# Designs tried in a protein design chat: VHH binders against Prephenate dehydrogenase [NADP(+)] (TYR1). Part 8

Target 1, 284 residues: Prephenate dehydrogenase [NADP(+)] (TYR1), of Saccharomyces cerevisiae (p20049r14to297)
Amino acid sequence: KVIGIIGLGDMGLLYANKFTDAGWGVICCDREEYYDELKEKYASAKFELVKNGHLVSRQSDYIIYSVEASNISKIVATYGPSSKVGTIVGGQTSCKLPEIEAFEKYLPKDCDIITVHSLHGPKVNTEGQPLVIINHRSQYPESFEFVNSVMACLKSKQVYLTYEEHDKITADTQAVTHAAFLSMGSAWAKIKIYPWTLGVNKWYGGLENVKVNISLRIYSNKWHVYAGLAITNPSAHQQILQYATSATELFSLMIDNKEQELTDRLLKAKQFVFGKHTGLLLLD
Key: E = the ipSAE of ESMFold2; O = the ipSAE of OpenDDE; V2 = 0.75 times the mean of E and O plus 0.25 times the DockQ between their complexes.

## First folded at step 5 (VHH)

Design w01 (from b08, 20 letters changed; framework vhh_7nfr_2)
Fold by ESMFold2-Fast, scan of step 5:
Structure w01 (fold): chain B 284 residues (1-284), chain A 123 residues (1-123)
Amino acid sequence: as target 1 above (284 residues)
Amino acid sequence: QVQLQESGGGLVQPGGSLRLSCAASGFTFSSYYMSWVRQAPGEGREWVSSISGSGGSTYYADSVKGRFTIARDNVKNTLYLLMDSLKSDDTAVYYCAKLSYQPGWSTYHFDYWGQGTQVTVSS
């Protein structure tokens, strides 16, 4: 069987290399205008590079669209109809709703839709990291087992969700976290105060060091990661709005010197959060 | 040191033709995709056309297909854009760009140098 990868970004390249190292036949493409540059860059790669997604679609038994969520609809509209009968098609993006909509709209009904999301960046070892597998539409019973067999080379901990469950969990855990740290970094830039420079390195200790490192990691992402987590994920909107509302409410209590109400609000939050970690040892 | 020097722009009436040239230096010209990118007043940058290092593959924006032709001379290290049937909407500063790899069909990322060359299509 042949595995096709459309999009040779960081995760697409990671998958291509892992699959070829495991002995799978892999064919890849990115934009046609990059073909000659990529052919030279990956001359020694074990995967086969082809000029466009039509060639990937016509030859592959399993296709992974490793493209930005904002571009998935256009790319699937172009290459999806070239998919052969019984092909398994999925994506590898942080937001699944745009993938599912594109696949349902543009793929033939005899294509199976099984999509994945590795919950880690391209720089970390995949072993032991969570990997979400979403079995959205399978006409052929063997398709789900085939995807599992391909993904086994990553040695990830597989988690099975619907796309709705995935997007809600991603919004709750990743989108709001990114929004919070992007807001904080934007505030630092606006007021022009940043005391965590190397010249003031004593402030890099404890929680401040953790905060700075998270902020640098989030800001090191390409801008489309932020767009995918927030703009194109409707599930994120409610969580980000609630975060913003809560931050504003806490600020209002602080500025109005309402210490008792503030204390009550924080104690209720503490009780809720710590109540969810029954049986776990938590750090300060 | 990479240098790209555009020329050939000017004022032309609708339906007219122009030939833009870009002299490249400081890198192995034949090894890289080359592109034309334009920017109209008050607009963002718009990719127009790209050509592979060998010249064997060419790509065009839908707005210029059938009217523009991209070409290159790897002996002279020169990129060309032949523009036919010019329209008022083609009015822009045209930049020659070395195309940077941008994975996953994300937004275009170009390296370009020089002042660009102004194309004005007006009666």
Scores: ipSAE 0.000, ipTM 0.169, lowest interface PAE 16.6, mean pLDDT 80

Design w02 (from b08, 18 letters changed; framework vhh_7n9e_1; at its last look DockQ between E and O 0.01; V2 from the best seeds 0.00; counts 0 for: pae E 5.7 > 2, SAP .684 > .668, placed apart)
Fold by ESMFold2-Fast, scan of step 5:
Structure w02 (fold): chain B 284 residues (1-284), chain A 123 residues (1-123)
Amino acid sequence: as target 1 above (284 residues)
Amino acid sequence: DVQLVESGGGLVQAGGSLRLSCAASGFTFSSYYMYWGRQAPGKGREWVSGISGSGGSTAYASSVKGRFTISRDNAKNTLYLQMNNLKPEDTALYYCAKLSYQPGWSTYHFDYWGQGTQVTVSS
């Protein structure tokens, strides 16, 4: 069995190295313009580097498109039709709808579609980290077991979802959080004030330190992670819009000195969080 | 110390020819995709032509296809652009660029953009 990787960015390279270290035969490509550079760079790598995705597709039994979500449709349109009968095809992006649309549109009908998402950055240990596996279309019962056998070398905690569930959960839990903290950091940059430095913040400790640490973690990621979470995930747009609307409503009440209306709104929110979810708070 | 030095520009009449050269140093020239770009006054950069490290693949902007030929001499670390049947619209500062790998399939990163060589095509 041969595993193909199309796209040798950070995650594609991580997968290629993990799979070759586990004894799998791996063939990889990136854009043809970079072939000579990458061939020299990876001359000692255990995986085989080939010129283009046609060569990967024609030789592979399982292909992972490790490219940005905004580019996946174009790349699958080009290389997808070259896939062999019975090939398993998936991606590794933070937003699954563009992958599924591209795979359904451009892949031969005899290809199985099983896609994955490692919920961690490329620089962390994969062991114990969550790995989403989406069995979207599989005609061959062996395909899902094969994907699991390949992914076993990552030693990740596997989570099985539909692509709709994946994108909704990402929007509800990650996209809004990232949007909120990116907004805060953008505001700090515009006013040229970073309030959380030792010796400047008199009230550092507890919650204030937590805010700084979350901001540092979020801003340490490459920008395309946020593009994937916000720009390319349609489910995220509604959630981010609701966050922005709520923030502007509260600020409007504050600047208009509508203290009673503000208080009433905050009390309703508090009752929802603590009244409805008291059992969850007791469990955690 | 990576350097790209363009030469061969000048004043030429419409229908004429020029050959541009780009002398590269400080990197393994044969391993990198190289580009010729141009910029007319007050306009953005335009892609003209590109060539793979081995020289086995070339690409051209539609505006120059059939008139310009890109080539390279890896033994001399030199990139060339043969420009034939020049038009007044080809008047621009011509740059060579080294393209370095970046994650994200649609993005380009231009390392060590050259200083350029001026090409002026008279009416």
Scores: ipSAE 0.326, ipTM 0.726, lowest interface PAE 3.5, mean pLDDT 83
Fold by ESMFold2, look of step 6:
Structure w02 (fold): chain B 284 residues (1-284), chain A 123 residues (1-123)
Amino acid sequence: as target 1 above (284 residues)
Amino acid sequence: DVQLVESGGGLVQAGGSLRLSCAASGFTFSSYYMYWGRQAPGKGREWVSGISGSGGSTAYASSVKGRFTISRDNAKNTLYLQMNNLKPEDTALYYCAKLSYQPGWSTYHFDYWGQGTQVTVSS
């Protein structure tokens, strides 16, 4: 069996190398315009590089689309119809609804759909890291077993979800937090007091350093991904709206000098989020 | 480090022809996809034509297909655009560009481009 990877970004390349190291046959492509450059760059690679996704799709028994979420529909529309009968197809996007919709719309109906999401950056060791596996459509009984056997070489902690469960968890845990940090960055830019423009030798505590480091990661190299989470995940819209509403309500309490009501609301939120106390008396 | 220098522009009457050249340096020219773009007064930049590193694959905007021909000479590190049957709508600053690798069909990319050469087509 041959594994196809369409897209050689950091995660696609990670998968290609892990799968070939484990002995799988792997055939890969990126954009056709890059083919001449990539032939030279990957001349010594263990995976086979081909010109385009048609050539990957016609030769593969399992295809992983490793492309940016904003382009998944267009790319699947182009290459999906070239899939062999009974091919297993999946992606690596962080918001699964558009990916699943693209697969349902453009893939031959005889294809199985089993998709994944590695919940880590591409430069960390995959062992022990969470890997979401979504068995959306398995018309052939062996398809799910095969995908599990392929993914075993990552030595990740496998988590099985539906795409709806995955997208809900993502909205609850990722999109709101990232939107909050992007909003803080925009506010800092408007008033020109973002910490890095004040110099690195200025005093600030450990919590401020954590905020700066998170902001730098969100705004560097991946900002379009985080904006995409807010745009492409409808569940995230409601969570971001609630964030904005809550911030406004807290501000109103502040300017109205409602100290007790503000305190009660914050303590209620603290108890909800951190209701199990650590044993402070046991720590003294 | 990367340098792209366009030449061959000028004033031409409608129906006429021009041949643009782009001298490239600072990179392995034959490995990279190259393209021509243009910018008319008061308009944004428009992609015109592209060619693979080997020269084996070409593409054209619909507005120029059949009239313009892109080519390259990898031995001379030079990109060309032959423009025939020119129309006043072709009046623009024409620039060549080197496509930079953006893996995974990223919508964000950084390309190198030249200063451009002016083409003016009169009726």
Scores: ipSAE 0.037, ipTM 0.588, lowest interface PAE 5.7, mean pLDDT 81
Fold by OpenDDE, look of step 6:
Structure w02 (fold): chain B 284 residues (1-284), chain A 123 residues (1-123)
Amino acid sequence: as target 1 above (284 residues)
Amino acid sequence: DVQLVESGGGLVQAGGSLRLSCAASGFTFSSYYMYWGRQAPGKGREWVSGISGSGGSTAYASSVKGRFTISRDNAKNTLYLQMNNLKPEDTALYYCAKLSYQPGWSTYHFDYWGQGTQVTVSS
């Protein structure tokens, strides 16, 4: 069996090396214009480098598209039809809907679709890390078994999801955190009033510390990039829409000086989240 | 000044189709996510569909998925909503809304919306 990888970015390269080290035959390509450069760069690599995705596709039993989500449709449209009969095809995108749609649209109907997503960066050891495997369309049980065998070499924690579940989970994680904690940070920065600068014990301890720490953690990273990625997930839009709606409405109440209505709305939210909870929410 | 003007609403029988348009002006249209929302009498506002600046990403409420299609023509600064297989439950005032978010922003909110266009679906 031969594993094909289209796209030799950081994650593509990681997979190529891992599979090769495990003893799989691996054939790879990147952008055709980079072929000469990459040929030189990977001259000592154990995987085979070819000029383009057509050459990968026609030789591969399992093809992994390792390209950016924004390019997945175009790339699959180009190389997808070159997949040999019975090929399994997958990707590594963090947003699966566009990937799945591209596969459904452009792959031969005889191709199986089994896609994956490692939930870690390229510099992280794959061992013990979460790995999502999505068996979207497979005609034969053997296809899924084969993909599982291949992915086993990563020694990752395998999680089996649908692409919808996958995107929902990622949306829930990214959209909520970015909308909530980034907005808080932005607000603090804008008004130049921070929780830790507020008088004696007003926002000290417990949940407030957690909120502040999470916000700071997010802002200490590439928050702008992640925020952009979050909104590209169609599954995140419902949360974004709800957040945007709520934010807009709250802002309107503030502008209109509707203090009682604002208070009631906030108390309703409090009741929804905390209910009849008594005692400490977090460690004091 | 930012302006959003909806059109295309009307009375249609159940199972029928309508195409809504939203003409945008006063901002770089292609740079912003645009959304359709609706509000039925006595109900709260709900969002129906969204589309990215480039049009490459779309989203739909579960209630309209498979029936409605959002699109945009950035050259014409126009947002569209194709509504097929309309149901009485789709009766509402439909709004076009601009999301304030741009890459690098830390929050989401709607800074502009139109006056809306009335869609009425009869049984």
Scores: ipSAE 0.181, ipTM 0.624, lowest interface PAE 2.5, mean pLDDT 87
ESMFold2 (binder alone), look of step 6: mean pLDDT 81; pTM 0.805

Design w03 (from b08, 19 letters changed; framework vhh_brivekimig_d4)
Fold by ESMFold2-Fast, scan of step 5:
Structure w03 (fold): chain B 284 residues (1-284), chain A 123 residues (1-123)
Amino acid sequence: as target 1 above (284 residues)
Amino acid sequence: EVQLVESGGGVVQPGGSLRLSCAASGFTFSSYYMSWVRQAPGKGPEWVSSISGSGGSTLYADSVKGRFTISRDNSKNTLYLQMNSLRPEDTALYYCAKLSYQPGWSTYHFDYSSQGTLVTVSS
């Protein structure tokens, strides 16, 4: 069995190296324009580098598209039709709807669609980290077991979801957090405030240091992370709207000096958060 | 240090031909995709053509297909662009460029000389 990887960014490279280290035959490609440069760069790699995704598609039994979500449709349109009958195809992107639409539109109907998402960065040890596996379309009963057997080398905690469940959970746990801190940073920029110049960065503890560090981490991301979490993920829209509504309502209660209503609203939120997440470590 | 030196430009009449050359140094020439990029007066840069390190694959902009031919001589570290059936709209400063790898299907990045070679097509 041959595993193909289309896209040698950080996660694609991680998968290629992990699979080859586990004894799997792996063939990889990135853009054709980079073939000779990548051939030199990865001369000592255990995986085989090929010129393009057509060669990956024609030779592989299982293919992972490890490309940016915004580009997956055009890449699958180009290389997907070259996939052989019975091939398992999936992606490794943070938003699954664009993957599923591209796979359903461009892949041969006899291909199985099983896609994955490692919920960690490329520099983190994969052991014990969550790995989502989405069995979207499998006409061959062996396909799901095969994907699990390949992924076993990561020693990840496997989580089985539909693509709709994945995108909903991602929107809820990531998109609203990013929207909140992007909104806060945008406000700072508009009113010309630089909160870290207030000496916050001289303290190694406290809520303000946590806030500054989260803001710096979020703003250090490339723009396509924001697009993928909000613009490209429709599930995020309701969550972001609810956040904006709640922020406005709380502000209204504060400005109108409605202390009892504000207190009641905050106590209900506290009861939900602490009651839902028993055992959660507090920031103190 | 990447160094690219273009030559072969000049003034030519419509329907004429020119061959551009690019002498490359400072990197393993045969391992890199090479490209020609042009910039017409008052316009932004336009990609023209690319060739794989081995010379086995070539790509062309629709505006030059059938008229231009890209080639390379790896023994001489030299890139060529044979330009036939030249038109006034081909008038531009032509740059030799080395494609630089950007991971994960990112936007193209070119390393190219600021010098270029001027091609003027006019009667």
Scores: ipSAE 0.014, ipTM 0.353, lowest interface PAE 7.8, mean pLDDT 82

Design w04 (framework vhh_7ubx_2)
Fold by ESMFold2-Fast, scan of step 5:
Structure w04 (fold): chain B 284 residues (1-284), chain A 122 residues (1-122)
Amino acid sequence: as target 1 above (284 residues)
Amino acid sequence: QVQLVESGGGLVQPGGSLRLSCAASGFTFSSYYMTWVRQAPGKGPEWIATITSGGSTMRDDSTKGRFTISRDNAKNTLYLQMTSLKPEDTALYYCAKLSYQPGWSTYHFDYRGPGTQVTVSS
């Protein structure tokens, strides 16, 4: 059986390498216009690189779309119809609704839809990390068993959810993150001053680059998914309210020139973040 | 060392035309997608047009009837021809080299020049 990876970003590349190291036949593609560059870059890779997603779709028994959520619909519309009979198709996006909608709309009806989400970054050891598996549409029990057999090489802790459960939990855990970056973006729009314009040679530098990219990603996704879940979720409301309260408290200390109180407030936050119970202290 | 230097900006009356140039050095110009972006005070960057290494163009709908992007790979130069200029076109115009991001990730500018100012007033 052949496993196809469409999208060789950090997570797609992680999957491709893990699967080939486990002995699976893996065929990959990314943007066709960069095929020659990628062919040279991955000349020594154990996976097979091909020009486009049509070639991946025609040859694979199991396909993972490892692409940005905002682009999933377009990519599936292009390559999905080329999927062969009985292919298992899934994604690796952080928001599942756009993924499921694209798969249901564009895939042949004889394809099974089983999608995944590794809840960790690409440079983290996969062992023991949570891996969500969503069995959305499968005509045969062997499809789900096959996906589990492929994913076994990651040694992840499998969590079985519906896509609705996944998106709700993602919204719940990311409520403050979304609120923070949405409020920053709305503030930029209101004051009409963009921080990244201060750069000389590049649009961004260092931490500003991270901030802008997170903001762009949040604003590029389907707004109604995030707005709907935030509005109807009481736990999200509590987290957002606490964030807003903390932000205004810090601002008040700054405006009132209460340097010592501000310092104490920040030191308490630092102690919590880097304390031994947070697990955030990187000692090596 | 990668360098991009824009030129051709200036003060122009509404309805006028300008041709912007971007001289590129320090990389294989012909191999990269190049783009024009503008930024007015108090606004975020606004994409105008991108040109592939082969010369295919992608343009913003609001300006595509008035602006044309082109390149001369032999001269390592990118151009933006602007016609029927409007006061709303007033901005600092940048050329930029596009960063390749695998996984259909959002493109971002790997490098940009200092920009050239275009002011449209009457």
Scores: ipSAE 0.015, ipTM 0.340, lowest interface PAE 7.6, mean pLDDT 81

Design w06 (from b08 with S100T Q102E S106D; framework vhh_7xy4_2)
Fold by ESMFold2-Fast, scan of step 5:
Structure w06 (fold): chain B 284 residues (1-284), chain A 123 residues (1-123)
Amino acid sequence: as target 1 above (284 residues)
Amino acid sequence: QLQLVESGGGLVQPGGSLRLSCAASGFTFSSYYMAWVRQPHGKGLEYIATISGSGGSTYYSDSVKGRFTISRDNAKNTLYLQMNSLKPEDTAMYYCAKLTYEPGWDTYHFDYKGQGTQVTVSS
């Protein structure tokens, strides 16, 4: 069995190396115009680098499209039709609706669609990290078992969801958090402050340390991670819009010195958080 | 460290030709894709052409394909753009760029530090 990877970004490269190290035959490509550069860069890699996705599609039994969610439709439209009958196809994007739409539109009818999402960055150990597997369309019962066999080398904690469940949970848990801290960092840049630099901000400590560490983690991601979490996830749009609306309303109350209305809004939110959700975990 | 110095621009009549040059230093020139980009007055940056480190592969935007030729001389650390059949709409500031390719499809950054070279096509 041959595993194909289309897209050698950080996650695609992680997968290619992990699968190759586990003994799988792996064939990879990225954009054709960068073939010469990538061939030089990965001359000693154990995976096979080929010039384009047509070659990957024609030779692979399982293909992972490891590309930005905003580009997946165009790339699948180009290379998807070259897939063999019975090929398993999936993606590795943080938003699944664009993947599913592209796969359903462009893949041969007899291809199975099983897509994944490793819920961690490319620089962390995959062992014990959550890995979502979405069995969207499998006409061949052995396809799901094969995907699990391939993913076993990551030693991840597998979570099985529908793509709708995945996108909703991702919007609720990650997209809003990223939006909030990106907004904060953008504000720092606009007013030109360095909240963690000694000699510039002398009051760094405690909660400020937590804030800075979260911001650095979020800003260390490449821009396409934010795009995948926010721009290409329709569920995220509503969550981010609600966050922005709430922030703006609170700010307006503060600016207009509407102390009683502000207090009422905050107290209502406090009661919601603590009033009915007594099972919420408190972490050290 | 990275230095890119563009030259060869000027005023030219429609249908004329110009050859732009870019002198590169501060990095291993032959190991990187290089590109030409331009910025017309009042508009954003427009991609023109890319060439592989070896010079074996070239790519062009549709607006210049068949009229412009990108080339390089790795022994001299120099990038070229031969522009033929120039049109008024080719009027722009031209920049050469080291292409910092981010694998993962359609992600790349143009690392340009020069002041560019102005090309004006008018009668």
Scores: ipSAE 0.000, ipTM 0.218, lowest interface PAE 11.9, mean pLDDT 80

Design w07 (from b08 with L99I Q102K S106D T107E; framework vhh_7xy4_2)
Fold by ESMFold2-Fast, scan of step 5:
Structure w07 (fold): chain B 284 residues (1-284), chain A 123 residues (1-123)
Amino acid sequence: as target 1 above (284 residues)
Amino acid sequence: QLQLVESGGGLVQPGGSLRLSCAASGFTFSSYYMAWVRQPHGKGLEYIATISGSGGSTYYSDSVKGRFTISRDNAKNTLYLQMNSLKPEDTAMYYCAKISYKPGWDEYHFDYKGQGTQVTVSS
């Protein structure tokens, strides 16, 4: 069995290396314009680099499109029709609706659609991290078993969802988190607050260390991660709007000195969200 | 170490022609896609044309299709842009660029460090 990776960005490269290390035959490509450069860069790699996605599609039994959500439709339109009979096809985007639409529109009907999402960044150990597997369309029981057997090398916690469930949960959990910290960082820039300079003055510590580390991790992501989580996921829009509205309401209570109403709002949130849990979570 | 030196620009009347050259050094020229990009005074960078390492494939922006021809001579490490039927709208500083790999499918990543060559189309 041959595994194809279309797109050698951070996650595509992670998958290619993990699968080859586990003994799988792996064929990879990125943009055709970069073939000669990538051939030199990956001359010692265990995976096979080929010129384009047509060659990946024609040779692979399982293909992962590891490309940006905004581009997946165009790339699947180009390379998807070259997929051979019985190929399993999936993606690795943070928003699944664009993947599913592209796969249903452009793939041969004989292809199974099983897509994945590793819920971690490319530089962390995959062991114990959550991995979503979405069995959207499969004609053969072997397909789902095969995907699970390939993904076993990651030693991840496998979670089985529909693509609708995935996008809803991602919007509720990740998109709001990113929006909140991007907003906070934007506010710091606008009012000229530099949290790291507090360290120079020996006043930086405690919650500021946690806050700065979370902000650094979020701001270190490439812009397409935020686009995928917020711009291309319709479920995210409602959740981000709700967050923005709640932040504005709290601010209104603060500026109007409505101490009792503010306190009541915060106690209600504490009871609903944190009633069974108190204290800070340690972040490594 | 990477150097790109553009030449061949100048003042030309509408409908005229110019041939731009770019002398490349400091990398394996034949292994890289090369591009021409331009920047009108006070405006952003605009993509013009791309050519594959071997010269076998060429791509053009809609604004120059049929008027401009990109070519290369790998033996001389030189990139060319033949510009015909020039219009006032073609007035810009022209840069040659090495296309460097970056993951993504929306845009090319252009590596251009030369001073450029000015093309002015006016009567």
Scores: ipSAE 0.013, ipTM 0.381, lowest interface PAE 7.8, mean pLDDT 83

Design w08 (from b08 with Q102R; framework vhh_7xy4_2)
Fold by ESMFold2-Fast, scan of step 5:
Structure w08 (fold): chain B 284 residues (1-284), chain A 123 residues (1-123)
Amino acid sequence: as target 1 above (284 residues)
Amino acid sequence: QLQLVESGGGLVQPGGSLRLSCAASGFTFSSYYMAWVRQPHGKGLEYIATISGSGGSTYYSDSVKGRFTISRDNAKNTLYLQMNSLKPEDTAMYYCAKLSYRPGWSTYHFDYKGQGTQVTVSS
């Protein structure tokens, strides 16, 4: 069996190296314009580099599109139709709806769609990290077992979700957090104020230490992480809009000196967060 | 260290022809896609054409397809652009560029450092 990787960004390269180290036959490509440069760069690599995604698609039994979510539709439109009957196809993007739409639109009907998402950065040890596997369309029961056998070399904790569940959880757990801290950082930049720096290079705990760490982590990410969490994930729109609306409403209460209404609103939020609400548990 | 020196521009009448040259140094010329891009006065960069390292593959923007021909001489580290049937809208500063790899299917990234060569098409 041959595993194809279309896109040699950070995660694509991680997968190519992990799969070849585990003994799998791996064939890779990135954009055709870069073939000669990439051939020189990866001359000692264990995977086979080919000129384009047509060659990957025609030779592979399992294909992973490791490209940015905003580009997935265009790339699958170009290379997807070249896929063999019975090929398993998936992606490695942080947002699954654009992948699924592209795969359903452009792949031969006899292709199985099983897509993945490693929930960690490319520089961390994959062992014990969460790996989402989405079995979206599989006419061949063997396909799901095959994908699991390939992914076994990562030693990740496999989590099985639908693509809707994946995008909902990603929106709920990450998109609002990113939006909130990107908004704060944008505000700091515009007014040229950073509220938690006192010219001291040491933070000794407290909320400001947590805030600084989260801000630095979020702003250190490449732009496509933000795009994947929000721009290309429609399920995130409601969560981000609700956050923006709530921030504006709280500000309105403050500027209008409506202390009692503000207090009541905050107490309701506190009861929801700390109470034993439907679906919520109190954690230490 | 990377150097790209464009030449061959000038004033030409509509329907005329010009041949641009780019002398490249500081990198392994034959290993990289090369491109011609242009910048009309007060506007952004516009892609014109690319050529593979071997010269076996060429790509053109729709605005110049059939009129312009990109070529290269790897022995001389030189890139060329033959421009025929020139139009007033071809008036721009022309730059040659090394197409640099960016992982994950990003848009084209052009690495250029030359002064460019001005092409003016007017009667």
Scores: ipSAE 0.015, ipTM 0.432, lowest interface PAE 6.9, mean pLDDT 82

